# Designs tried in a protein design chat: miniprotein binders against Flagellar motor switch protein FliM (fliM). Part 25

Target 1, 374 residues: Flagellar motor switch protein FliM (fliM), of Caulobacter vibrioides (b8gxb5)
Amino acid sequence: MADELDDQAAMAQWASENPPGGGEGVNEFGDFSGGMGGWDDGGGDGASERILNQDEIDSLLGFDLSGDGSDDRTGIRAIINSALVSYERLPMLEIVFDRLVRLMTTSLRNFTSDNVEVSLDNISSIRFGDYLNSIPLPAILAVFRAEELDNYGLLTVDSNLIYSIVDVLLGGRRGTAAMRIEGRPYTTIERVLVQRMIEVVLHDLKSAFEPLHPVSFSLDRLETNPRFAAIARPANAAILVKLRIDMEDRGGRIELLLPYATLEPIRKMLLQQFMGEKFGRDNIWEGHLATELWTTQMEVRAVLDEQQVPLSRVLNMQVGDTLMLNATPDSLVELRAGAIPLTRGRMGRRNHSIAVRAEAPLTPAAKKAVQKLK
Below, E stands for the ipSAE of ESMFold2; O stands for the ipSAE of OpenDDE; V2 stands for 0.75 times the mean of E and O plus 0.25 times the DockQ between their complexes.

## First folded at step 15 (miniprotein)

Design h4 (at its last look DockQ between E and O 0.01; V2 from the best seeds 0.00; counts 0 for: pae O 15.7 > 1.5, pTM E .651 < .8, other shape alone 9.091 > 2.5, SAP 81.883 > 70, placed apart)
Fold by OpenDDE base, look of step 15:
Structure h4 (fold): chain B 374 residues (1-374), chain A 117 residues (1-117)
Amino acid sequence: as target 1 above (374 residues)
Amino acid sequence: SPELAERLEKYAKELEEILKEGGSDEELEEIKQRVSELRDKIEQLKERLEEAGDPELLRKLEEEIWELLLEVWKLWIELLKLEEGDPEELDKLILELLALELEIRKLFQEVEQMRRG
């Protein structure tokens, strides 16, 4: 309940901070030296769900980077913007990463020919700059591209996992602790083996996203210095996914960093509380969410008639006015849950209560929504 | 409730309009005054919550707490749109809004505890 209020507060704050803007924002890195051109009062064409560009996301998050003030990166605004970013829960992202963990467990077991356990430690929001500064070195940073999202992500492999993978793949017996030579550059062999592991993970990430949205992930480059892995501005918000990989007495961590701007094209899909049968029944969250939904009282509306009326007519309604409905006692009533039409039925009486008898099967939309609960 | 969802959607649209409107014409002093009024409303709500024994009153107080949360977010947006101001005063208002949001979250937790009790 505190978490649900935090989630509702977060969703309402998010809804307030992220208006569905209208225009196809081409990500031109335009040199924003141009003056305040007047926002021309362009007429009310249909609210096409404009994907916010990074500068709009930054502006909405109060990252006005246009000010020469180095100070906006430090102090209370930084804490606020970090806190604001922390509130954007993407419930579908947890489902995607739970699917990723299952896929990776199988793929890495096949890749290493050993017992691999993959776990999700945490999903959090972080500033890109703070993340880059927090990476324990030595590490390998894989810059990857999300092709259909036309943006980048970062995959960080820790030193422990690098040594563990190299040792397992080179046939290192239990107990040859690859001497962690701190500060030694990774060998070409180590880099190639880690690259192959990263390619496996990126393939599994594609398969994890597939039920939500088809996204292909391609490896752009491997970096060992966080400074060269700059895919976003230091102020930009990102989702950080911490994965742990255990291989009996060996293992380490993978961290996935996805800038919010990378996820923006699919953000509305990620905000959906429910994904259907597509993610498979074994999701603890799907089970918990299904259980909570089964306990949640859903208001089902019986819509007798729906009329478009001028606001002036509604405002002029008085007690005693007669509303003429285009419904007869034999008319089909539409059952709705929120905006989703469930089915159509006939009104009747059951004892002392008005009842609706369903006369039609669940709508395809309602079937899709209810199949999301099973 | 669907009424709360419609209110939230309406408020989201109002916040969208406020975001689309250029720089805040609101002076920093007007925001300070609204923050002070919001604090007074939160204190009045705390006093009313201590006396609330009726589920219907709790529901009404919860709706009022939501209106306060929405006003905090409106003030956030207005404050973020201020192009001009003393950075130290802006930082103070920011901290004050964060404190008020945390107090509002506590009021929601109290309402919920009272519903379970």
Scores: ipSAE 0.000, ipTM 0.151, lowest interface PAE 15.7, mean pLDDT 69
Fold by ESMFold2, look of step 15:
Structure h4 (fold): chain B 374 residues (1-374), chain A 117 residues (1-117)
Amino acid sequence: as target 1 above (374 residues)
Amino acid sequence: SPELAERLEKYAKELEEILKEGGSDEELEEIKQRVSELRDKIEQLKERLEEAGDPELLRKLEEEIWELLLEVWKLWIELLKLEEGDPEELDKLILELLALELEIRKLFQEVEQMRRG
């Protein structure tokens, strides 16, 4: 079998003996196999995402999944609880992975020096064993550890992406001509390049989770045989995220698999959408957009006075008529953006222009309008 | 040991195959200068780590170390694409870049441990 991690560890030890500074131990034989509790049962495809009504949501928030008082219903309730848990929607993950897609587009463009676009195709639930059996081979499977969650995930890189990334990085060098021959083992250089791409993706994944909960993702090992990537029981449920990587005339797919057991420590935060929307919670991308809006110029009007006047009076006005304003020269004028009052200020002169110095804090209407910008 | 030596030989053979089309000596000297600059930056980061205590400073240092790792990877790829050059010098630079990567990964681990501790 291919020993990608062994090869990199060997290079690390070799370099350590030759250079003056020292060496880094790569994760040579990280036999990390997570069998942590939670999510023992998984549902099949066909009921993966269902909008829950308020009664079902209240039951979940009431934590009735683990306990009951009736013994004659324990078997039935366990089956129902398993189905609910196995297809439980985690809305915050969709937001995290939308952020991941944007981060990966930037980082993979930098990594490859090429025009790369990353798209989110699908987020679904799947049984771990069904996923492993579904992976088209050859592929590279990266087992990674979510350090703060004390559990593992899987990142799968399909064959098309493997060869696309190698071709883009090496620019059609001699090694390119033989790369698309089916059945041959990956070369050591191909494995190293793909590992480095995977590490870029895992770094982006860390950044994508940061607003929700800090999680570090470290590469544990690379495998080419799914049997060696068994990080969960076959019946355990997991979230599968399918990402498409598009380059100009090529590309491929990356799939992220996160067992529900891995996500269990932050499950409440991942369910936040139902509670956060009720409390006006901001989504994770809003901070960047708000910064862009703060730099936008807008027209501001200084209003001396405003009166309601009968239309007939306006139509009959003649040159020389006097209209009395309800203001004095020292009166504060109202500054507005459109119809929204912003603040009040005092008129003055600055250089050759009339100027208004703001003398009051922003009005509640202005603060509310700014808070509603999204 | 024999198993390790065999894997290192395979890796070296694959690298040699790519380098046979090498680049000019001027391009090689530019890469050597950038490698030297990276080594200097690594030493500067080691010094700053000894002085750093704030969580925000450690996060900034972690990102700087990550950017150095990306630069080492770019130089390594650039070296692999070089069409001309002295094979001995190319092998030396490949080993130097690997050593730098190991140093950077060690620094990355140190910062991560400090941030968690």
Scores: ipSAE 0.482, ipTM 0.755, lowest interface PAE 2.0, mean pLDDT 69
ESMFold2 (binder alone), look of step 15: mean pLDDT 75; pTM 0.686

Design h5 (at its last look DockQ between E and O 0.36; V2 from the best seeds 0.00; counts 0 for: pae E 1.6 > 1.5, pTM E .719 < .8, SAP 76.89 > 70)
Fold by ESMFold2, look of step 15:
Structure h5 (fold): chain B 374 residues (1-374), chain A 119 residues (1-119)
Amino acid sequence: as target 1 above (374 residues)
Amino acid sequence: SDEELEEIKQRVSELRDKIEQLKERLEEAGDPELLRKLEEEIWELLLEVWKLWIELLKLEEGDPEELDKLIAELLLLEAEIRLLFAEVEQMRRGDPEEAERLAEEIERLAEELRELWKE
């Protein structure tokens, strides 16, 4: 039944609203041999925090049927922690990143004056510590702040892209040759050029989020050592977006990492799957069109009757011929705007003019037309 | 090339005029949609400043002192543009402290640059 699928979608949204901090909670309750929270201790602050409902406690105890007490708790925590690293589908993020790719293609073409294509390779979930340990060095790591979300993100530029950007912007093999010397730190100019590319990307990211929620992304700092880019705990989950930047015979990769904690203030908006229409349109245009439509004057026709007649009769009609209508003076007439029936009404006279008083509610076709404008 | 240097000087002068025009338009702005449009125009000016800076870096010939003066001018223009961004955010969120801090830093930088080139 469709209701069952809707219930599953609601359960997924509910699960997404409960952050994956459960592993830390297991340790908060301590050793079972040491006591039970709140049973004989007579209540108080903190005791209620140690109490799980009975079903949750039974579930945790069922994870280890054969081990030692302390080893059992360590093993249970590892299992719970590993289960908390799962792909959480955020449909609106996929739309945001598709928009980002299009914006970056245009912006980087303008920035470099070169033919640039940006592609979305992958969106995945990863543990923050695993990501930092996996970054191929040398690289540039940009720590940025999502101002309205009051949290941070990470943008990584691989060495191939660093070389490519410096080469295309400075227009010569000279800069490329100097950067290909392994172990050489990047010059101040090279770092500034990459920083400016990063600021272009962050500006596009702002524009990509704008239809969903206005978020400003500002560069906080650049790092070359991943251990100085620790914006989250190693166990925390994050969204990893891999972007490929293709130039004609060069290029590289940009990776965008957004901890789930950074996205938490807008998580409910990200779970929606039906806001994609706003991402392709300007809100001003939509408001202007709606205003014009509601002020448009329309011709309204009062239709007495409709009949099917043979085409030969129509072609042979002469002045004075009679066409019998299947209507009486008391019959309801149909009010139409073009082909769309609006309502039915009764004919009469008002102020020496023929008038029609509406007798029925608006038709479904008229309601559909009005709802389309909203 | 002396021709390339003179073209860059003209574009720097045009950027300064555009920045002053945007400052005047910001004093009159109160509409969130107008602020968004002004912010995009400010961004385009920042991109042009960066392009001019890159063009100056690629020039291998010309008077080194004159090139350094133009680079300093572009740095000052970039700082002024970043102040305009801070003023837009102050108007949108009502956070005058960030704009005030940036304005003080920019004025200090401008004074340091003027003193450096006076000598």
Scores: ipSAE 0.580, ipTM 0.808, lowest interface PAE 1.6, mean pLDDT 70
Fold by OpenDDE base, look of step 15:
Structure h5 (fold): chain B 374 residues (1-374), chain A 119 residues (1-119)
Amino acid sequence: as target 1 above (374 residues)
Amino acid sequence: SDEELEEIKQRVSELRDKIEQLKERLEEAGDPELLRKLEEEIWELLLEVWKLWIELLKLEEGDPEELDKLIAELLLLEAEIRLLFAEVEQMRRGDPEEAERLAEEIERLAEELRELWKE
C-alpha cells in the first residue's frame, strides 16, 4: 500500500516538476471540474505538489480503459500520448543510453567475434502492464536488480536475437538446424548463451550509468512467461528503451524496461541538462562526449507555423480535421533543436522524404549554444 | 582438432595463473580506484572464460571425457571469477550482507551449471 503511493507519487511529481517546456502560458488549465471530487479550496499559496492518483493520470492521459477506442483520437490525447513517447524530459538518460549503445557495440563484437551494430530505435514511456502484454512470444525476459537503487528492471530479448546469438556463437554447427522450430523450449545451452549476453549488456549498462551515478545491475532470473516477470504493478509507468542489434544477415531486438520508481533515487541527476564537471575528469569521456555530441541524434523540428489556439479548440480536434497554417509551400520554416532556433529553411521533397533546405546561417542563439559545448 | 584442444588447455592454465595473481592483488587493494581496475580485469577474465567455453562447444572432434573435464574446469574458473567479483563489489560498496547474498547466488548458479553438464 505505501509503495503504491510512492510510485504514483514519483510519476506525478515527475510530470508536475517537469512541465513540457512550452512557454509561459500553460497556467490556464481551466477548471476541469468534471467528476473528480471536491478540491477543497484551501487558499494556501503553497502549490501543493498533489500527487495525481492513477485515475487522474489515466483521465489526463486518456487511458480510460472504459472508453471505446474512438476517443483516443482526440487531439489532446494524441498530444499527451506523443509526449509520453517523447523522452525530451530526461536528457541525461538519452546520454546514458547512447553510451550503452556504444559500449554494447564493442562488447557484443568481442563476445560474438562478429561484426555487430547496435542502434537505439526509441526511448518511450509505457505502462508496465501494457508492456508485458505487448511482448511478442517466444522471448526471454531477464529480471535484473539495480542494486544501489534497490529496485528492478526488465531486459527482454526477442526470438530473432536469441536465434541469431546462438547461431553466431555456435557457428551454425550444433543446434542451429533445431533452432528453426518456432515455439520449442530453449535448450540449456541456448539459455546459458543468452544469459551470458544479458550479463554483458548489464555490465555495459553499469558502465553507461557510472558517470551519472554508480549503479550495479545484477541478473536475478530469466523468465519465458511475462506473467512471472512482474517487477512492478500493471499501472506503473516505465521507461522503455528499444535497442536493435544487427549482425550482418542476423539480428534482433533488446528492450530495456526501467520503472520510474527504479530511477526515482537518481531522478534529480537525470533531470540535469548538463553533465557537471565530475564527468569531465575522465579524458576518455570528454573525448567520447565530444565525438559523440557530433553523432548524437538531435531531434531537429521543422516548425511550419505557430498558432496560439484556445485549449478548447485543441480538445475538439479529431483525426481528419484540417489545420489551416499561415505557411505556404514557399514559406520559410524554422528549424529548432528543442527551444533553440537553429536556422530557417525552405521545405521541399527529397525522394520519398520531406526535406528542409537551410536558407539562412545559424542563429546567434544556436552559435552561442554550440560555443558553450566547446 | 587436437591442436585446438591443446591451445584451449594452455589458455585455461594461463587463466588460472591470472586469477591467482588477481587474488593476491585484491588482498592488498585498499584504494577505490584500484578496486575499479581490478573489477575491469576480473570482467575481462570472465569474458575469456566464456570465450573458451564457446570454443569448446564448437569442437566437433575430441575425447568426450577430456571435453567434459575442460568444461568443468572452465565452470570452476567462472565460479572463482564470480566470487572475486563479489569480493570487489563488497569492498567497493562496504555492504557485507549484499556481497554474501551475491556470493550465495553465484554459488547456486555455478552448481546449477554443474548439474546441467552432468545431464
Scores: ipSAE 0.631, ipTM 0.789, lowest interface PAE 0.9, mean pLDDT 72
ESMFold2 (binder alone), look of step 15: mean pLDDT 73; pTM 0.645

Design k1 (from h1 with W43S W50S W53S I54S; at its last look DockQ between E and O 0.01; V2 from the best seeds 0.00; counts 0 for: pae O 15.2 > 1.5, pTM E .762 < .8, placed apart)
Fold by ESMFold2, look of step 15:
Structure k1 (fold): chain B 374 residues (1-374), chain A 94 residues (1-94)
Amino acid sequence: as target 1 above (374 residues)
Amino acid sequence: SDEELEEIKQRVSELRDKIEQLKERLEEAGDPELLRKLEEEISELLLEVSKLSSELLKLEEGDPEELDKLIEELLELEEEIRKLFQEVEQMRRG
């Protein structure tokens, strides 16, 4: 117990000196959603550290940076972002966990001899104490060590997954059908089976990190009471990864919690934009960035005609004057994004709105502009 | 493997005997030192259940019906051990 208190004090002191939200070198190229979220937005919620770190960036966050015509969208996004616990932008970590999900799908299919699909629900930041208080019981909490990082993490398995794993593995051995009794302690056999699954997941986690940095994850202990799984101060920030495990008519959730202190030795590598290409088959951050660019909204104009008119005619125009356009109701109109012509199309109506049906391929200028975005 | 299964069966039988002996000794408990000894022995029995469970689940071969019986017996024995632990804790709190 004394050694445990000394370890927590050392972790707290280090985390206080290196706050996640106020740290150096946060990357912001992954924040193309157009919100006020940016560098230093998703860190821990220590008020004094956040206040001191955010004075320098206040002029870069907020409405002073917003342009005309988009303030309503920016304001709503800023309110939503401030109401959410934003994770520090670690694009390489997102790539690691996408790889983890694929590895776990394969390994858990082999482990259970069942049809298993693993999906990533969420990556977020959370205060460690809030996480421990939020865990629905009963559950199994695995404390694991990240050996090369010399620190700990948690892997939480919910009750639905525990009983799903037990049912699949024990039913194959023709064991006693488990009676699901609410609130009872897990049996030794149930704990052993879940531990073996956890070790498979920790091995996959090692493999998911390998292209970035070799990290071995070893199981330290299993707990069923969150009180005994305190690996960080309650106020310390951590990354929470929520994984969904689907097993046909059963399944559940696994949650991976990594305190920022655990990731600090490799934080610089997690922030690097250039390492995405080193993953090769796992170069998914380029896909995420491309998806964000493709979802960007742009104003499109439908141009009926353009004519050169003497300035004197414009100045002498009166309400009721007629301008002859070199276009017919059946003429193709040019669609533009700013000065870039996109295509030509036929005017029409769809429901109660003006619509244009594209009847020509994209212009060379439009293709060139799109190619630059890729 | 059949020899391993038979050894596991013997250890399960010995575990049941030890549990029954602890039940009898608990009925005679009155001294705090005896209660502490019983608690330590109960902890050792839980450890033995854990070892037997791990060894039993490692067996790839053997009569499936007999394996199922052993799994059921280990579950029953674990419940009995946990009941004994609760009784010892109740007596220590009183």
Scores: ipSAE 0.005, ipTM 0.465, lowest interface PAE 9.9, mean pLDDT 68
Fold by OpenDDE base, look of step 15:
Structure k1 (fold): chain B 374 residues (1-374), chain A 94 residues (1-94)
Amino acid sequence: as target 1 above (374 residues)
Amino acid sequence: SDEELEEIKQRVSELRDKIEQLKERLEEAGDPELLRKLEEEISELLLEVSKLSSELLKLEEGDPEELDKLIEELLELEEEIRKLFQEVEQMRRG
């Protein structure tokens, strides 16, 4: 009861200190009676590529600003919401993050003087507010600026990685589980060591982007409260990159959050499927993204039949009841990922297991939807 | 509402017509500046598909079969627009 009241007071205070500058400039709307002078067709002004505004990005991604989105993430609606988020397959961004993982593996090995393995767990799209609410605390949130993009990103370091880095750098012996003192604020030394790690990662991020576009990343501040790490509106779409860092018996996670608005100036470059010469034919990437796409465990359901029955009949089902389905052994079974129909197949047996043989390729919609259920 | 659904159907039909016009213009496109303009128009069509999809998703009321058809249609139009974008990008590089 008592602790809920203090959190409301802190939000009110920040709103008061940035008053909108009341420039009262009463510029008289002079009588704009001026004639429609001919649109002289003259100057070939290099038509600046129209940068999409945030509302256009959010619409493109299906992140509507109307907060009452009980987004019925069910059925075909989930496919569309999914399909919308895949419009912005940024194939070049995936190449950038694969490059980042390789760079970080080397840089963090040098930084810690220990064996470090860095892996890419996932790249996904998320609403900025949902991301901030999903961060496991305690964490360190690094707000960074992408200088050439004139916008911000967020780098989150989890508690496991913080303790691992601090212990390694302070000469902690392997197998001494650093007693996680839950609920204590990070010490100045812990924060400084984590800041140095973040600076290494931001340097590697610069080097990862360099073949695509020169982007410098500068650390603006460290936050421990997600509420103070607000770099975008809660509804704004962002790319979330989940990295894992393993140091034998130690490690943790780094998450990179890049608002779509931050990437918008380079969006056309990110949409490019082949920068053949500059990134090289990194056959490793086709392999790694294939491997990550292949390693993503998705629950696929084989739906034999779908019947509308009264809820009372379902609740009264007992062990040993026979369900009559309108499916025969030769009937096509629908394969679904969640609510998304993938394809139809025939049910059969392979050795001791029931198997479904797909009779049709995945629909383009289903392929897209499956790729987003990450 | 039934009116909102009918408005979405009309806008989907207009999108289809715009896509066909873009296909015709793309076959005649040899100028890099025209290709850039077509890319901008394609990007606007993608935005419109996304808006219509979002609007359709917000419809709480309607015939589920009709909603599903409009969704399938929007996904088809999406894939066509995406192909056009890839063709324009390929033509700009070549």
Scores: ipSAE 0.000, ipTM 0.158, lowest interface PAE 15.2, mean pLDDT 69
ESMFold2 (binder alone), look of step 15: mean pLDDT 80; pTM 0.756

## First folded at step 16 (miniprotein)

Design j1 (from h1 with Q86Y; at its last look DockQ between E and O 0.36; V2 from the best seeds 0.57)
Fold by OpenDDE base, look of step 16:
Structure j1 (fold): chain B 374 residues (1-374), chain A 94 residues (1-94)
Amino acid sequence: as target 1 above (374 residues)
Amino acid sequence: SDEELEEIKQRVSELRDKIEQLKERLEEAGDPELLRKLEEEIWELLLEVWKLWIELLKLEEGDPEELDKLIEELLELEEEIRKLFYEVEQMRRG
């Protein structure tokens, strides 16, 4: 009861904070209550967080192909089909992948002994089947297991990166002339070098998730045919992370595909907008939040006096009435941001403007409010 | 060169000594933070094995039989390191 209310409250809060942008058709938000098939109220006292199955995730994401194309425009499915473009749903995942990029930059530099730049091109949602059909061949597809999540992911290495890694690692002498021939199978050496690079990336992925949740990633197998890399159903929703790797005049792309079902055990953690101290002070997100906090304009009010008066007196006020304040020009005025008292100051004049000189440090309430925003 | 091959042999011997020291430390490890540190040290050894393997693959000159033997020895060390990694991972989950 309490926990189900919290998940519904979180979804309702998200829906209230992110109103659908002003596309014309106000389709009636049909009653949100009806489409959630009866969660059988199995009255077992153990708050086992019910992990959603892939079909429940796909239904919640509007990826369920069983609905006629009319239903794709109504209720949650419409919101989700519009929001499939916005990664706004899993803010902690961006932090994980920003951490991954930093780790990979160091690890791949050490692995190749060359200058490596790793960048995050995009994070997006995609259907698993559409992804497999979109992979440019030749490629290497690494099926990996997320051990604590008891599910799989896919790591795809493009042909340009395969060539670049083999060329950097072998110094252009052995095998590189053979890789320029389209349609040749990768040599055993080339495959082992790429496998080792993938293992480095999977280690960095473990380290990237560690502040959020401990997850170990193990390489199951390498595939060259997307048909044998089927870790999910074609209709299943997945997160696609596109990474770019640049090595001076060389490089290529890595793509990480995580089915939503793989992330479901940690979904509540991924939905958190703010992880406090756990991600450590060097988080790009703390820097970004700090920057946004510095740019945030706050309305500060100087309160001259506060009087409690009957409502009848307020309603009878007319233009030209004189309010006597219990304040003199030398009185301390209270500086407030919303309801929070910031400090006290003396009212004065600076050039042509009224100014308040702060006479006291920030109040303990203001300090505590600023600390809750950190 | 024969000098490069002897340098690789010396580094392989040093890796063996480090692996044995890690095995001894792992038997005494009861703290999760110590296990995390040992896992990282084991990973660094795996990366060093991979570097030496790549260096051997780049050697154009040398006795082929001696090169093949060193490659086999590095593969054996890789298997031992992977076992240690698995043991540490099981101890961290337990």
Scores: ipSAE 0.699, ipTM 0.899, lowest interface PAE 0.8, mean pLDDT 75
Fold by ESMFold2, look of step 16:
Structure j1 (fold): chain B 374 residues (1-374), chain A 94 residues (1-94)
Amino acid sequence: as target 1 above (374 residues)
Amino acid sequence: SDEELEEIKQRVSELRDKIEQLKERLEEAGDPELLRKLEEEIWELLLEVWKLWIELLKLEEGDPEELDKLIEELLELEEEIRKLFYEVEQMRRG
């Protein structure tokens, strides 16, 4: 009897996960078949995709039990694993940030005595070093400590918001456009006012976390040079939250960066408290994660030939030795992601770069590795 | 303008009284809900100190010695409030 109800629920869940048309022919790795030599062509899939476990990730990236060990491979795997951790679904954290936005709208209206709206532009994952290199200067970077988590985060205030806050608090007139002062350091008063706004935001962040887990956020220091805001290793993954602050004729952006290492002590709470579909999936959160996987870049290798040789020959190889390959300039090369063969292609040149044009469909192993959500 | 300065002096005095009342309430209770309420009240006092500081900066008239005295008093109040906030946070952690 209960089987009938379970079957109906399964059909409803399947329908919500797989909109009309699976998109198989459009979203497979075949996208690069029209172009030559793109590292980002082998990324993600359609509208939604399940969170992959470690075994599935290893299969997609071609990490076999018998893969050749090297210092370069070990370093590359560490980087890949760090990036894949950044795609872990943390649905409770998104709820915290939605709460943060509402709290900030109220608190910044009180702080400025102005009509302020805060909106969430984007939640994404990024490598810490890439983030620091991406910050448009001038800006103010606040290093803050999450006391109960015993680790740090960053809060970046763009130049437009810095000047907007100073103007609002010190008596900007009605209808006055945001003012910029080029090429000078911030005054003591300006720094104090921006610091106070930052402390308001950190207090709201504390309040946003309270229903999940009490966390206090204290300001450690302010920096204007990203070099002095190195709170994590460059390869470490972090969550980046982009917020837009709108006032009548002014405003700007705040970015909040939380390394996954900072969130590690409460990771289970961020994962295990998820509510949603029959088996706990949230369509909105799943769609966000699938978009992140779609934009992930992977290393693709063009293999001209592969031969087995005695190990002694490899160890005794000298500059000037020749190794005969079983290939011609017209031979098809195999494109691989790690150990997984993707397709075969023909070598050529495009705009002063060596390129490979795909000439075969995606292999069954590659298709299996990128299967969409059931 | 003397009227604005006297209003600010009144608010500073009221703020000092509120701080003393919060200190007494903090010493008398350890209940988690009361500590949370006290923490928010202390935060609101900090916001009030910041507003008063900005109002003083915007005054164009007044005795420079009295303005400097009030600015110094607000800085002392801010330090006192920050100590209370830290103390409450420590008590909530256990």
Scores: ipSAE 0.744, ipTM 0.912, lowest interface PAE 0.7, mean pLDDT 71
ESMFold2 (binder alone), look of step 16: mean pLDDT 80; pTM 0.758
ESMFold2, look of step 20: ipSAE 0.711; ipTM 0.899
ESMFold2 (binder alone), look of step 20: mean pLDDT 80; pTM 0.754
OpenDDE base, look of step 20: ipSAE 0.567; ipTM 0.852

